# VH-VL binders against q8ixk2r445to577, part 24

Target 1, 133 residues: q8ixk2r445to577
Amino acid sequence: FFGMLQNKGLTDYCFDYNPPDENQIVGHQVILYLCHGMGQNQFFEYTSQKEIRYNTHQPEGCIAVEAGMDTLIMHLCEETAPENQKFILQEDGSLFHEQSKKCVQAARKESSDSFVPLLRDCTNSDHQKWFFK

## First folded at step 1 (VH-VL)

Design t19 (framework fv_traxivitug)
Fold by ESMFold2-Fast, scan of step 1:
Structure t19 (fold): chain C 133 residues (1-133), chain A 122 residues (1-122), chain B 107 residues (1-107)
Amino acid sequence: as target 1 above (133 residues)
Amino acid sequence: QVQLVESGGTLVQPGGSLRLSCAASGFTFSNYWMTWVRQAPGKGLEWVANIKQDGSKKYYVDSVRGRFTISRDNAKNSLFLQMNSLRPEDTAVYFCARKTILTGYPNYFDYWGQGTLVTVSS
Amino acid sequence: QSVLTQPPSVSVAPGKTARITCGGDNIGSKSVHWYQQKPGQAPILVVYYDSDRPSGIPERFSGSNSGNTATLTISRVEAGDEADYYCQVWDSSSDHVFGGGTKVTVL
């Protein structure tokens, strides 16, 4: 699957990656933003290796979560996906990060009105359901 | 060569209505989100409204929602702001600006018009 | 609603460096854009996506953004740099948010 990765509960918001320096596309947090339908910084691919790839730039970035953290950070993709870059997209739309045993949830950013995807205990809420559009 | 020219600003009584226009030239107008930004005399910049390339999505700052309507005519390379139920605090220079799509979200305003003054007073 | 805090004014001597700050909670996770506005004129974009410059903007203009503070730096300041400078970010509830502006005076 590929396209804009939209949230079922926070229904107008999509995965979004906008690095401060377009020549350095790794190391920054993935955010949520109003779905604009133009692809670009909201265009992601879910691969057979269970990666979520940002393929707008070369080399391609892959979303990862470091041990003990709850934020989704852009890393460089590897030939064989490491465990921290693997997300199981289930038929019900849940995005399960197996290494942490947690689900990706649309959440309000601490002390702001911005939204971000964060790892949370799996609750089967619509804020934890995602689909490609 | 990119040019944005606003028009329509004038003195209006509180409660009145006014329509602002922005004429765009030097670029493919239909490829860009467009915005209105205002500046009260002696004050800073305040975003007012955004409109998507095809007019399908429109966003407003809370203070004008329900009173102002942004629209565009891509065939005529024109952007509009219909302002109803005007209040003294709407007094400002209104700028037309182009939102770049080059690097994606959040986008910035790469070209601005010179602005048109709206004064809401008795 | 996000609030971006800028100092109201900065004074700098010709040839010296001016630094204009833009404070905001976790602003380092957002992209910051900077505009220059001279009296009676429209704003112009001088820095976008924290540190990039549009064509025609001198390399004396640079930007940075980390933690809670973004900074516009103008090195080797010239009289023509005297203007109001505004920072801007996007916020999900407020859309585009501008700082209050900083008046740069070249002595």
Scores: ipSAE 0.000, ipTM 0.515, lowest interface PAE 13.5, mean pLDDT 84

Design t2 (framework fv_traxivitug)
Fold by ESMFold2-Fast, scan of step 1:
Structure t2 (fold): chain C 133 residues (1-133), chain A 120 residues (1-120), chain B 107 residues (1-107)
Amino acid sequence: as target 1 above (133 residues)
Amino acid sequence: QVQLVESGGTLVQPGGSLRLSCAASGFTFSSYWMTWVRQAPGKGLEWVANIKQDGSEKYYVDSVRGRFTISRDNAKNSLFLQMNSLRPEDTAVYFCARGYSSGWYHLDYWGQGTLVTVSS
Amino acid sequence: QSVLTQPPSVSVAPGKTARITCGGDNIGSKSVHWYQQKPGQAPILVVYDDSDRPSGIPERFSGSNSGNTATLTISRVEAGDEADYYCQVWDSSSDVVFGGGTKVTVL
């Protein structure tokens, strides 16, 4: 799969990554932003190794969640995907993070009009359902 | 800071008309759905009407459809509710609220309300 | 049209936990929001998207939602938490649906 990764519950929001330096894409949090349909910073690829890849800038980035954390951050892709970079996209739209046994959920940042994907216990909520468009 | 101020509530006879206003400040008014919610004395909250950012879509509770008209003036950061053919059961405090529609619709800021009394 | 059912009243002692339920068919597949209203005042948002809190709302307020029941939980209840509490969902036709409200009394 490839394209814009949209949330079923948060109707108009897509995975979005906009690093401040196009030559250094590592270390920043993945956010959710209004889907604009133009690809670019909202274009992601789901790979056979269960990675969510960001290919807009070089080198390629892969979404990861560090042990004990719940936020999705951009890391460099590895030759063999490490466990913290593996997400199982289920037929029901759930995005299951294998290492933590949690699901990716759309959530609002406190005191802001911004949204982020983060790990929560799996609940079958529409906020935990994702699809490529 | 976000602020919503309602005005226009007063005593009206059955069959009469009234226009309520809501003045918004502290945010980009044209970027939000807006909602009217009412509350009869001693009763619960009842949704009345919604209006989309650009005014292109309007929704009403069945009991007011055809009698009430929601509208907005984005240049003046104002929301309105035109109420016609008023009935005693329309007696309530009317609240203006900002609708957050980029996810599941909810009302993140509310005004203090304006009281409409429909009585002879 | 969705119907949300709340108990009309809940009594709780200071320092204890109050739980306000909101019943609705398959409500666990929707996002539930909660409002607090004190006498003579406008409602304020205390929980949104089932479990998230706006800035300024104490951690004592939390929410959950599964199956046919959503719950607002207020732990370590204070006298200032006395209020009416309303649950709300948004259905796909852009209708805002409120529960009937629950009066929380701190005795």
Scores: ipSAE 0.000, ipTM 0.535, lowest interface PAE 14.3, mean pLDDT 85

Design t20 (framework fv_traxivitug)
Fold by ESMFold2-Fast, scan of step 1:
Structure t20 (fold): chain C 133 residues (1-133), chain A 122 residues (1-122), chain B 107 residues (1-107)
Amino acid sequence: as target 1 above (133 residues)
Amino acid sequence: QVQLVESGGTLVQPGGSLRLSCAASGFTFSNYWMTWVRQAPGKGLEWVANIKQDGSKKYYVDSVRGRFTISRDNAKNSLFLQMNSLRPEDTAVYFCARGYYKSSGYYRFDYWGQGTLVTVSS
Amino acid sequence: QSVLTQPPSVSVAPGKTARITCGGDNIGSKSVHWYQQKPGQAPILVVYYDSDRPSGIPERFSGSNSGNTATLTISRVEAGDEADYYCQVWDSSSDHVFGGGTKVTVL
């Protein structure tokens, strides 16, 4: 499934990946930005291996969370998805991260008014509900 | 490796029709805007048409609007340009190009095919 | 719609620096991309986003963009740099505007 990954609680905000250097597309944090429906930085693929792929470039990037961290970062995709790159998009809209057993939540970045997706304990908050648009 | 291969260019008479094809490989075709750019003999580059990833939005240069139709088949990694009511001034090499769209002020052509020559003459 | 103005030709000696200008109203507020086209070949992207370079493009290629002029600079020019060079912007009207092209000759 391809599309913009939009938040139910933080309306009109979507997953967005805009690395500072297009030749170095991995290692940077995924952010949230107003859904514009026209930019490749907001188009993701949810795969049968439970990956969220940023495949605007080759090789493809896969969203991951490193052990002990709560930010989503772009890594290289692997032939078999590792646990830190698996996200289960559930029927209720929750985006469950396999390795940490936490849910992705739309949150305000600590030192600014910008928004980012972060791992938090799973709740029934609309800020933890996502859908492809 | 990214590759774009155009085909379909030939000699057609004024008022005729022609369909161009572009076969894409080496990237996830369905995640890119795609573009046709043409170049008349001895002239510069001229943008012709853009198509959004899912085919939902299409843009054309004024001189071809209503005559040309851009389309894509994501399952087959293919881009098309249907050209109707052809005029001598449509004579050009037609390039297939991959579009990288970031914002309303940012669109570039990352990779280009080798082009296919369309000649409109009687 | 704004027009992008490039000089029709630039001649440069081997090992020297070629500068190709792209003039446009308020072009410094836009993202400028540059393409190289050799005779009988497809264009290739050589500089994007004013000054960034794609993988595989030599560091001899650089760009700048300020006010009403964007510039592509090719340092230590080689015979293989002979080509037509085009600047390009996309404005808020969803139009893609190419400059007229500059033929670079290495003499």
Scores: ipSAE 0.000, ipTM 0.536, lowest interface PAE 14.7, mean pLDDT 85

Design t21 (framework fv_traxivitug)
Fold by ESMFold2-Fast, scan of step 1:
Structure t21 (fold): chain C 133 residues (1-133), chain A 120 residues (1-120), chain B 107 residues (1-107)
Amino acid sequence: as target 1 above (133 residues)
Amino acid sequence: QVQLVESGGTLVQPGGSLRLSCAASGFTFSNYWMTWVRQAPGKGLEWVANIKQDGSKKYYVDSVRGRFTISRDNAKNSLFLQMNSLRPEDTAVYFCARLVGATPRYFDYWGQGTLVTVSS
Amino acid sequence: QSVLTQPPSVSVAPGKTARITCGGDNIGSKSVHWYQQKPGQAPILVVYYDSDRPSGIPERFSGSNSGNTATLTISRVEAGDEADYYCQVWDSSSDHVFGGGTKVTVL
């Protein structure tokens, strides 16, 4: 699966990664932003290793969730995907982070009008349903 | 500045062998997939072979599989193409190029190419 | 096994817009990249991931990709834009696939 990773509940919002420094791709939070259809920072790949890869940089970026956290952070991809970088895209559109046993949900960022993907207890909410466009 | 410089192209008789080299500079060579792309005189671009950053994976176009071997030496920032059992249809300018993308998808920098002519 | 179809040539007057198409089954589900090649020179990347432009490429170059057709658009064409243009995709069965190329002539 390739393309814009779009939310079913927040229908105009896509996964987006736009770090302030292209020379430091690691450590910044993945956000949600209005889908623009131009690729770039909204173009992601879902791989056979259950990774969500950022497709506009080398070395390759992979979305990860650090232990005890609920935010999605960009890390460097590894030859063998570590467990914190594995997300199961299920048939119903839910994106399940196996290591934490939680689902990725479109959520409002604290104290702002911005949206971000966060780990939350799995529900049947459309805010937890994702698809590649 | 990113530079890729090919060498080794020459006239070879059918059935012969030839080794091409590509010298890379201006970037961390070991962080990128590398590729060879060829272009026959007056024709379009044709992908030939890919090699992963650490040399662990290699891919070839069907027409050269078993005859060509791609390899790299990261300590020397060098890419190679060993060509065996050469055929007239292998006559082309061979370009070295850098592959980019979460999976290697596009070619962002190319060398000037080296001409291989396979003829009697 | 994908095949990319480009028109062999396109003629355009200076200052006008050139449109180069790249046809392929479900090409809109793939990422399309475009290269410019002048005679005796190496190709250079002009558009990647359908519509992104590398640093140093004029904003006159733009791309789109939908359905079965990707398009490279060159607005306000200059004599220096005369070249062969190639589209390219990655395919799981055939790796990197190039279109046959389009010669853009500026007259």
Scores: ipSAE 0.000, ipTM 0.527, lowest interface PAE 14.3, mean pLDDT 85

Design t22 (framework fv_traxivitug)
Fold by ESMFold2-Fast, scan of step 1:
Structure t22 (fold): chain C 133 residues (1-133), chain A 122 residues (1-122), chain B 107 residues (1-107)
Amino acid sequence: as target 1 above (133 residues)
Amino acid sequence: QVQLVESGGTLVQPGGSLRLSCAASGFTFSNYWMTWVRQAPGKGLEWVANIKQDGSKKYYVDSVRGRFTISRDNAKNSLFLQMNSLRPEDTAVYFCARPKYYYGSGRYFDYWGQGTLVTVSS
Amino acid sequence: QSVLTQPPSVSVAPGKTARITCGGDNIGSKSVHWYQQKPGQAPILVVYYDSDRPSGIPERFSGSNSGNTATLTISRVEAGDEADYYCQVWDSSSDHVFGGGTKVTVL
């Protein structure tokens, strides 16, 4: 499945990846931004290996969570998806990160009007529900 | 790396039809909106049509709506413009262009093809 | 539809500064992008998001955008800068909108 990954609770916001340098896509945090319908920075692919891929720029990036962190970071995709890059998109819209046993939640970035996806304990909140548009 | 190559431009009579093609390479074509922009001889750039990644949304400049149809084939990395009921004022070089967005309402073109000339004349 | 107004031509001597304006209602609230086009060639992006330069574009190209006017400034003009220049914005009602273009002549 592919498209813009939109939040059910924070209705106008989508997953967005806006690296400062399009030739160096790795190492920056995934953000949430107003859904614009242009794709590109907001265009993601959910694969059969449970990856959330960003392939607008080459080489392809895969969303990952580093050990002990709660932020979603862009890493290089690997031939076989490592555990830190696997997310289960459930029927209710939750994005479950298998390695940490936590869910992706739309949250306000500290000291900012910006929003980011963060790992949180799984709840039934609409801020933890996502769908491709 | 990124290339856009247009083809299909030729001389056609008023009222005729023509199909333009744009072959894309060097990027994941299905991840981008795609655009046709034209330029009449000695005149400026004019946006013609825009198509969403999956083909679900299509937008046209008023002067071609109902006559032109934009489409794409993601399996073949190809963009098309079907032009019907052509008029002399449709005479132009037609460019295939890739729109790009970073933030806000900004949308710009980072890559352009070389263009293909369509001449509508008797 | 939005309308962007550019002067049809600008003449400038080598080594001097050329200024190309792009007029539009509340254009300062939009992102303005600038393209250079030489005869027989496709346009190339020279300034985007009002004032940023793509890799490979010389520092003598700069931009600004405020109120009702955006400006492309070319400092220390060279003969190779002679071209047509177009401003462009995105509008939700009219999609991509281009200015009429400005022919820069280096004499």
Scores: ipSAE 0.000, ipTM 0.574, lowest interface PAE 12.6, mean pLDDT 86

Design t23 (framework fv_traxivitug)
Fold by ESMFold2-Fast, scan of step 1:
Structure t23 (fold): chain C 133 residues (1-133), chain A 124 residues (1-124), chain B 107 residues (1-107)
Amino acid sequence: as target 1 above (133 residues)
Amino acid sequence: QVQLVESGGTLVQPGGSLRLSCAASGFTFSNYWMTWVRQAPGKGLEWVANIKQDGSKKYYVDSVRGRFTISRDNAKNSLFLQMNSLRPEDTAVYFCARHFNYDSSGPRKAFDIWGQGTLVTVSS
Amino acid sequence: QSVLTQPPSVSVAPGKTARITCGGDNIGSKSVHWYQQKPGQAPILVVYYDSDRPSGIPERFSGSNSGNTATLTISRVEAGDEADYYCQVWDSSSDHVFGGGTKVTVL
């Protein structure tokens, strides 16, 4: 699967990665932003290794969650995906982070009026349902 | 304490030049597209120019293109507007504003933080 | 080149609902943002992306956008809501376009 990764509950919002420095893609938080259909910062690939890859930069970035954290951070992709970079996109639209046993949920960022994907206990909420468009 | 403070507004004669400054504090200035918006006395808001985080892309309203130059200094957390060949029609309060989201979707963002403005009067 | 049309003024009694329209061709396909400006002050973002509110803006402020008309709705109006209101969109030429503004008087 590839394209815009859109939220069912926040129906207008997509995964978005816009690092402040386009030459330094590592270490910044993935955000949610209005789906614009222009690709680039909202274009992701879901791979057979269960990675979510950021395809608009070389080398490619892979979304990861560090141990004990709930935020999705961009890391460099590896030849073999480490466990912290594996997300299972389930038939019901849930995006399950295998290492933490939690689901990705669309949430408001407390320190701003922006939205971000965060790890939360898995529920049937539409804010935890995602699809490629 | 996210804040934008404009300075530099004054009385200038037609054909003159002026540089406006905007000092940013309380946020990572280099993460945001920035804009200048003006308002003539008793009139509405008019977008003037915007600039990408790294200064690589700049856009202008047609009436100021070639006369105004937007720039930024990320090390100093400062935004500038160099205004040349000023006309009486440029008389306005000039606001510095931050784009709501710092993504690279271009200038499709709302303006979430505004300065208080600086008055530029172009008159003989 | 896009033009956004707002009524120049709207009068509303305290506790009633004010509706401010923003007209534009196919504006429902664009994201509309709304600003409040009081005399001598900077504008404040009150509604963004058609219907979302920034932190600190009361739920009395809401927005909608469909077809050729976007609307800012202020329910249970208070004296402190008296201000000029501007709609704003971005067009495909990278231009930000503001409406002409609507003066809301609370009488």
Scores: ipSAE 0.000, ipTM 0.532, lowest interface PAE 11.2, mean pLDDT 84

Design t24 (framework fv_traxivitug)
Fold by ESMFold2-Fast, scan of step 1:
Structure t24 (fold): chain C 133 residues (1-133), chain A 122 residues (1-122), chain B 107 residues (1-107)
Amino acid sequence: as target 1 above (133 residues)
Amino acid sequence: QVQLVESGGTLVQPGGSLRLSCAASGFTFSNYWMTWVRQAPGKGLEWVANIKQDGSKKYYVDSVRGRFTISRDNAKNSLFLQMNSLRPEDTAVYFCAKGRYGSGSYKPFDYWGQGTLVTVSS
Amino acid sequence: QSVLTQPPSVSVAPGKTARITCGGDNIGSKSVHWYQQKPGQAPILVVYYDSDRPSGIPERFSGSNSGNTATLTISRVEAGDEADYYCQVWDSSSDHVFGGGTKVTVL
């Protein structure tokens, strides 16, 4: 699968990668923003290694969650995906991070109506259901 | 350092045509959405037109659609606004502005030029 | 179709807090960006994506966005903060929309 990774509950929002500048492609948090249909910073690929890749720029980035954290951070992709970069996209739309046993949920940033994907205990909430457009 | 320098603003008769230019430097021009924003004397900011990195997508405010054409020349790091069928209400300072990093048209405008004044009057 | 409403002016004493509002239907579901413009100068981005600040912008500038109102807050106001302030959103039906602007006067 590839394309815009959209939330079922927060219907107009997609995974978006917005690094501080063009020279800092990795190391920053993945956000959610209005789906614009233009690709590139909202274009992600779900791979056979269960990675969510951002491959619009070089070097290619892979979404990861560090141990003990709940935020999704862009890391460099590796030849063999490490466990912190593996997400299981389930048939019900849940995006399950196997290492933490948690699901990716659309959530509000504190003190604003901006949104970010965060790891949360798995529920049947539409805010935890994702699909590629 | 990022620089955006507009040129081409002048006095023009109603119904006339004018082409504005914006010369960009200090960043990889071809990687960014570019926009024109105008400001009538003593009035607020009004978005005019946006263009995608490769020129494949162009968007306009309703009042200029069909009259204005935004374009870019990535080899020359230049942005253009061709203005046809000019009206007195098009009188404004026209700013060239750069979208912030990323390819989405929704990005904020992180750098602006100083603007070029277009006066449409008889 | 989107219209953003700002008060035309706000007066604030030095050292106090100025709050500039930006009203719009369901604006809390959109990301709001704020620009500062001084007379004869180009605008500069002071707050983006509701509450983030570009490097070089003082911590005194902050933002919030909820429901039908976004707010730019300038704490410990200085004379140099006197300027026009504009809110801006992206809307799929209107593309980029600016508010009418608020003149902040430091008395």
Scores: ipSAE 0.006, ipTM 0.646, lowest interface PAE 10.4, mean pLDDT 86

Design t25 (framework fv_traxivitug)
Fold by ESMFold2-Fast, scan of step 1:
Order: C-alpha cells, then structure tokens, then sequence
Structure t25 (fold): chain C 133 residues (1-133), chain A 120 residues (1-120), chain B 107 residues (1-107)
C-alpha cells in the first residue's frame, strides 16, 4: 500500500529517492539506501494504477523504466499511467515491470559500493522480493 | 532558500580551543548527514568530520581525531565543531556541507566558510 | 589511505574542450564527484556519480570514470568556467577523499 519499500534478501535496504536538486525532482535514478524510517526520501505509495509514487514533492513523481534500459528513473505522474510506469506487486513479493516483462532486483551499482534497484529476468531470488514496511 | 551559514572562525593561539557553528535553513535539517570540510589558504579541500542524521554516528579524519568533536542540535537546525588542542596546520577556511543520502554520497549544498587562523 | 592525483593546472582556449583527470588505483570501482570553486567562494557540485549533472549545470560539463582514471570534461569552454576543480570519492577506510585540485585557466 504505502511506506518504505524494503527488500527481502537485502534486508536492511529500502527504495530511496535522493535528487540533488529539490527544484528538479524528476530524471534521476532511484537508489537503495539503509532503511531509516526518518525521511520522505523512503516514503512510496503503490496505487491502484500499479504505480510506485513519490509524493514528498509537488508535482508527484512516478517510477518508470525507459525502453531498452534497466534503471528505475523518476518521471512525472500522468492522469492515466503509461505502461513504462506500471509495476505489478505479485503475491510472492516480486515487483513485475509490465512493459518489459522483467522484475525489479536489488543489485550492486556498477563501479560503486552502493545498491540500486535494476530490471532483471524474473527469478525466485529473495533479492527480487519486496514488501511495504 | 536552502542555506548553510558558518560562524565562529577567529585567530587563536596554538594549544587553544574554538567552537564553530553552522546554521541551516530552507530544508529539514534532521533528515541529512552533515559534514565539515576545510581548506588551508592556497591549498585544496580536506574532509574533517561527518555526522549522522540523529547524531549517533560520528567520523573524523585521522589528523583531528581526539582533538575535534562534531555535534548537532536538530531542534535548532545547527551543526557544531568543537576544536581543542589547535595546531598551526589547522589554519583553514572551514566549510559546512550537506549530504544527500549516506555519507558515501556527495555534498550538494555548501556554506561560505569561516576562517580559523592558529598562530602565535 | 587513498590518494587522488590531479594535474595542478590546465590551460584551455575559449570554445575548446578542457579535460581534467583524477587518478587513483581502481578508481573506476568508486563513484566520483566533481566540485567547482571560484576564488573567495564555496565549492559547488558540477558532476556527481561519475557522469550525472545537478539541475542548473550546463550540459557542457560531463564526466567519465574507468580503470585508474576519472575525467571531468568541459566542452565549449567559457571565460566563466575558469576555476579550481576537485574530484572526490568516498572510501570506507578514509571516508571522503579529495583530489589536490586543478586550476583551469581560460586564455
């Protein structure tokens, strides 16, 4: 429903959105950060349109994946959710990206010690299992 | 808008003490890791100390460990650096800076700095 | 004790491209951030996470990072780009590490 979107396999990590500029909240990559419960940066809402919304700033942001890419980027929410912004939270905790037919996985960021959510082929890995806390 | 303003820099004798302050405005101070970075006259930037949102974790560069103490008062939107046993090599402009995310992320907002001179 | 090495200075003509390198062992496995500092002013972030730009920073600024060298590239250089530039990484042993800085002169 809403709250911190936590990973089952990478137990201490949550979806986090930390744009460096408060005036431009869209166009930046969604990251994974240690779950802290302190900030709006980790507060997300899963909607009836299958969107993952970031409501902390106006206008509201919606997580999307561009065609041919595997990174989750913050876009502006639309009145009717486009296919690239639709994620199906399945019964087993998988977060299925409808347009690409891939699942969101907690992964180490290339060339970094940090973690990010990336689109990968769907598996039964706990790193692809998510829940709201 | 989003601002950080340092104060407290002055001339101090070797072995002396000084407390620097950083006043934050325009953002929710308690949601951010904060840092102190210094720059000796004509030299480059050097990280000094880092503090977690709630003040529970504090990190220091080796050369100041045991002499400097970083602290914060979230109710007053203020960051502090208590400097003891000051040495001539501590002479620098001290900047307050904000992080986005964990301390391994970048510093996105900086203050104008406050000059500390340690000299006889 | 990580050390980042930058050339002390780079000279570039207006309209040309300036390239500022930041050398470090296996720096390509770290995220590199770049700051611009003009005389008497605080640093400002110009490139973060190797190649991303903050809002308000012109697209003339770009970055790359691979192997042992990270590079800040300033294309179509303008007089206003004259400044000191610093690379920075985070290291679990040293926390934040800055390069020595590069003075970019536009002549």
Amino acid sequence: as target 1 above (133 residues)
Amino acid sequence: QVQLVESGGTLVQPGGSLRLSCAASGFTFSNYWMTWVRQAPGKGLEWVANIKQDGSKKYYVDSVRGRFTISRDNAKNSLFLQMNSLRPEDTAVYFCARHYGKPYYYMDVWGQGTLVTVSS
Amino acid sequence: QSVLTQPPSVSVAPGKTARITCGGDNIGSKSVHWYQQKPGQAPILVVYYDSDRPSGIPERFSGSNSGNTATLTISRVEAGDEADYYCQVWDSSSDHVFGGGTKVTVL
Scores: ipSAE 0.000, ipTM 0.534, lowest interface PAE 13.5, mean pLDDT 85

Design t26 (framework fv_traxivitug)
Fold by ESMFold2-Fast, scan of step 1:
Structure t26 (fold): chain C 133 residues (1-133), chain A 119 residues (1-119), chain B 107 residues (1-107)
Amino acid sequence: as target 1 above (133 residues)
Amino acid sequence: QVQLVESGGTLVQPGGSLRLSCAASGFTFSNYWMTWVRQAPGKGLEWVANIKQDGSKKYYVDSVRGRFTISRDNAKNSLFLQMNSLRPEDTAVYFCTRGYKYGSWFDPWGQGTLVTVSS
Amino acid sequence: QSVLTQPPSVSVAPGKTARITCGGDNIGSKSVHWYQQKPGQAPILVVYYDSDRPSGIPERFSGSNSGNTATLTISRVEAGDEADYYCQVWDSSSDHVFGGGTKVTVL
């Protein structure tokens, strides 16, 4: 799959990654922003290794969650995907993070009314359902 | 090092025309939306225009629509602003800045080039 | 067109905390970015997406955004923080809106 990764519950919002420059593409948090329909900063690829890749810039980035954290951070992709970069996209639209045993949920950013994808206990909420558009 | 350098600002009479240039270096210019922001002497920042990576989409603040034209040359890593029918209220320092995508921040900024519209 | 309201000036003593507000209708549903501009210089990004910091910006700079008010907080203020600060949002399709700016004076 590839395209804009949109939330079923927070219907106008898509995964969005906008690094300040291509030399510093890692270490920043993935956010949710209004879907603009133009791909690019909202264009992601779901790979056979269960990675969510951002390849608009070089080197290619892969979404990861560090141990003990719940935020999705951009890291460099590796030849073999490490466990913290593996997300299982289920038929029901849930994104299951294998290493933490949690699901990606559209959530309000702490101390803000803006939105971000966060790891939460898996539920059947539409805020945990994602699809490529 | 990522850098933007503006040029072309000068004194112009009302009704005149001027073209500003912005030279980009240190990043893949063709991957970014580019933007012009201006600042009148002693005043705040005002967005003027932005342009998509491939030049296919261009947006303008209402006060300059039809008078200003934003364009780019990706082979030369250059951004331009053609200003026609200039008015005294267009007097400002014009900054070139990288607006990566819709809804994004502006970073980096050039040092700006001063346009003065007066007789 | 929506406007962003900032206080024209804020005075703060060295070592204290400065708070710069950015008011806008439902601004908490938008992503707010903050710029610092010193006299004769280009603006620089100090906070983006409400509360994230670019590399090289000290942790003393932080942001929040909820309801109708976004806030840039500068803790343990230094003389070098004296500058004009602008908030910015993407308010509608392709429109970028800046606040009027706040002059921070360190006394």
Scores: ipSAE 0.007, ipTM 0.590, lowest interface PAE 10.2, mean pLDDT 84

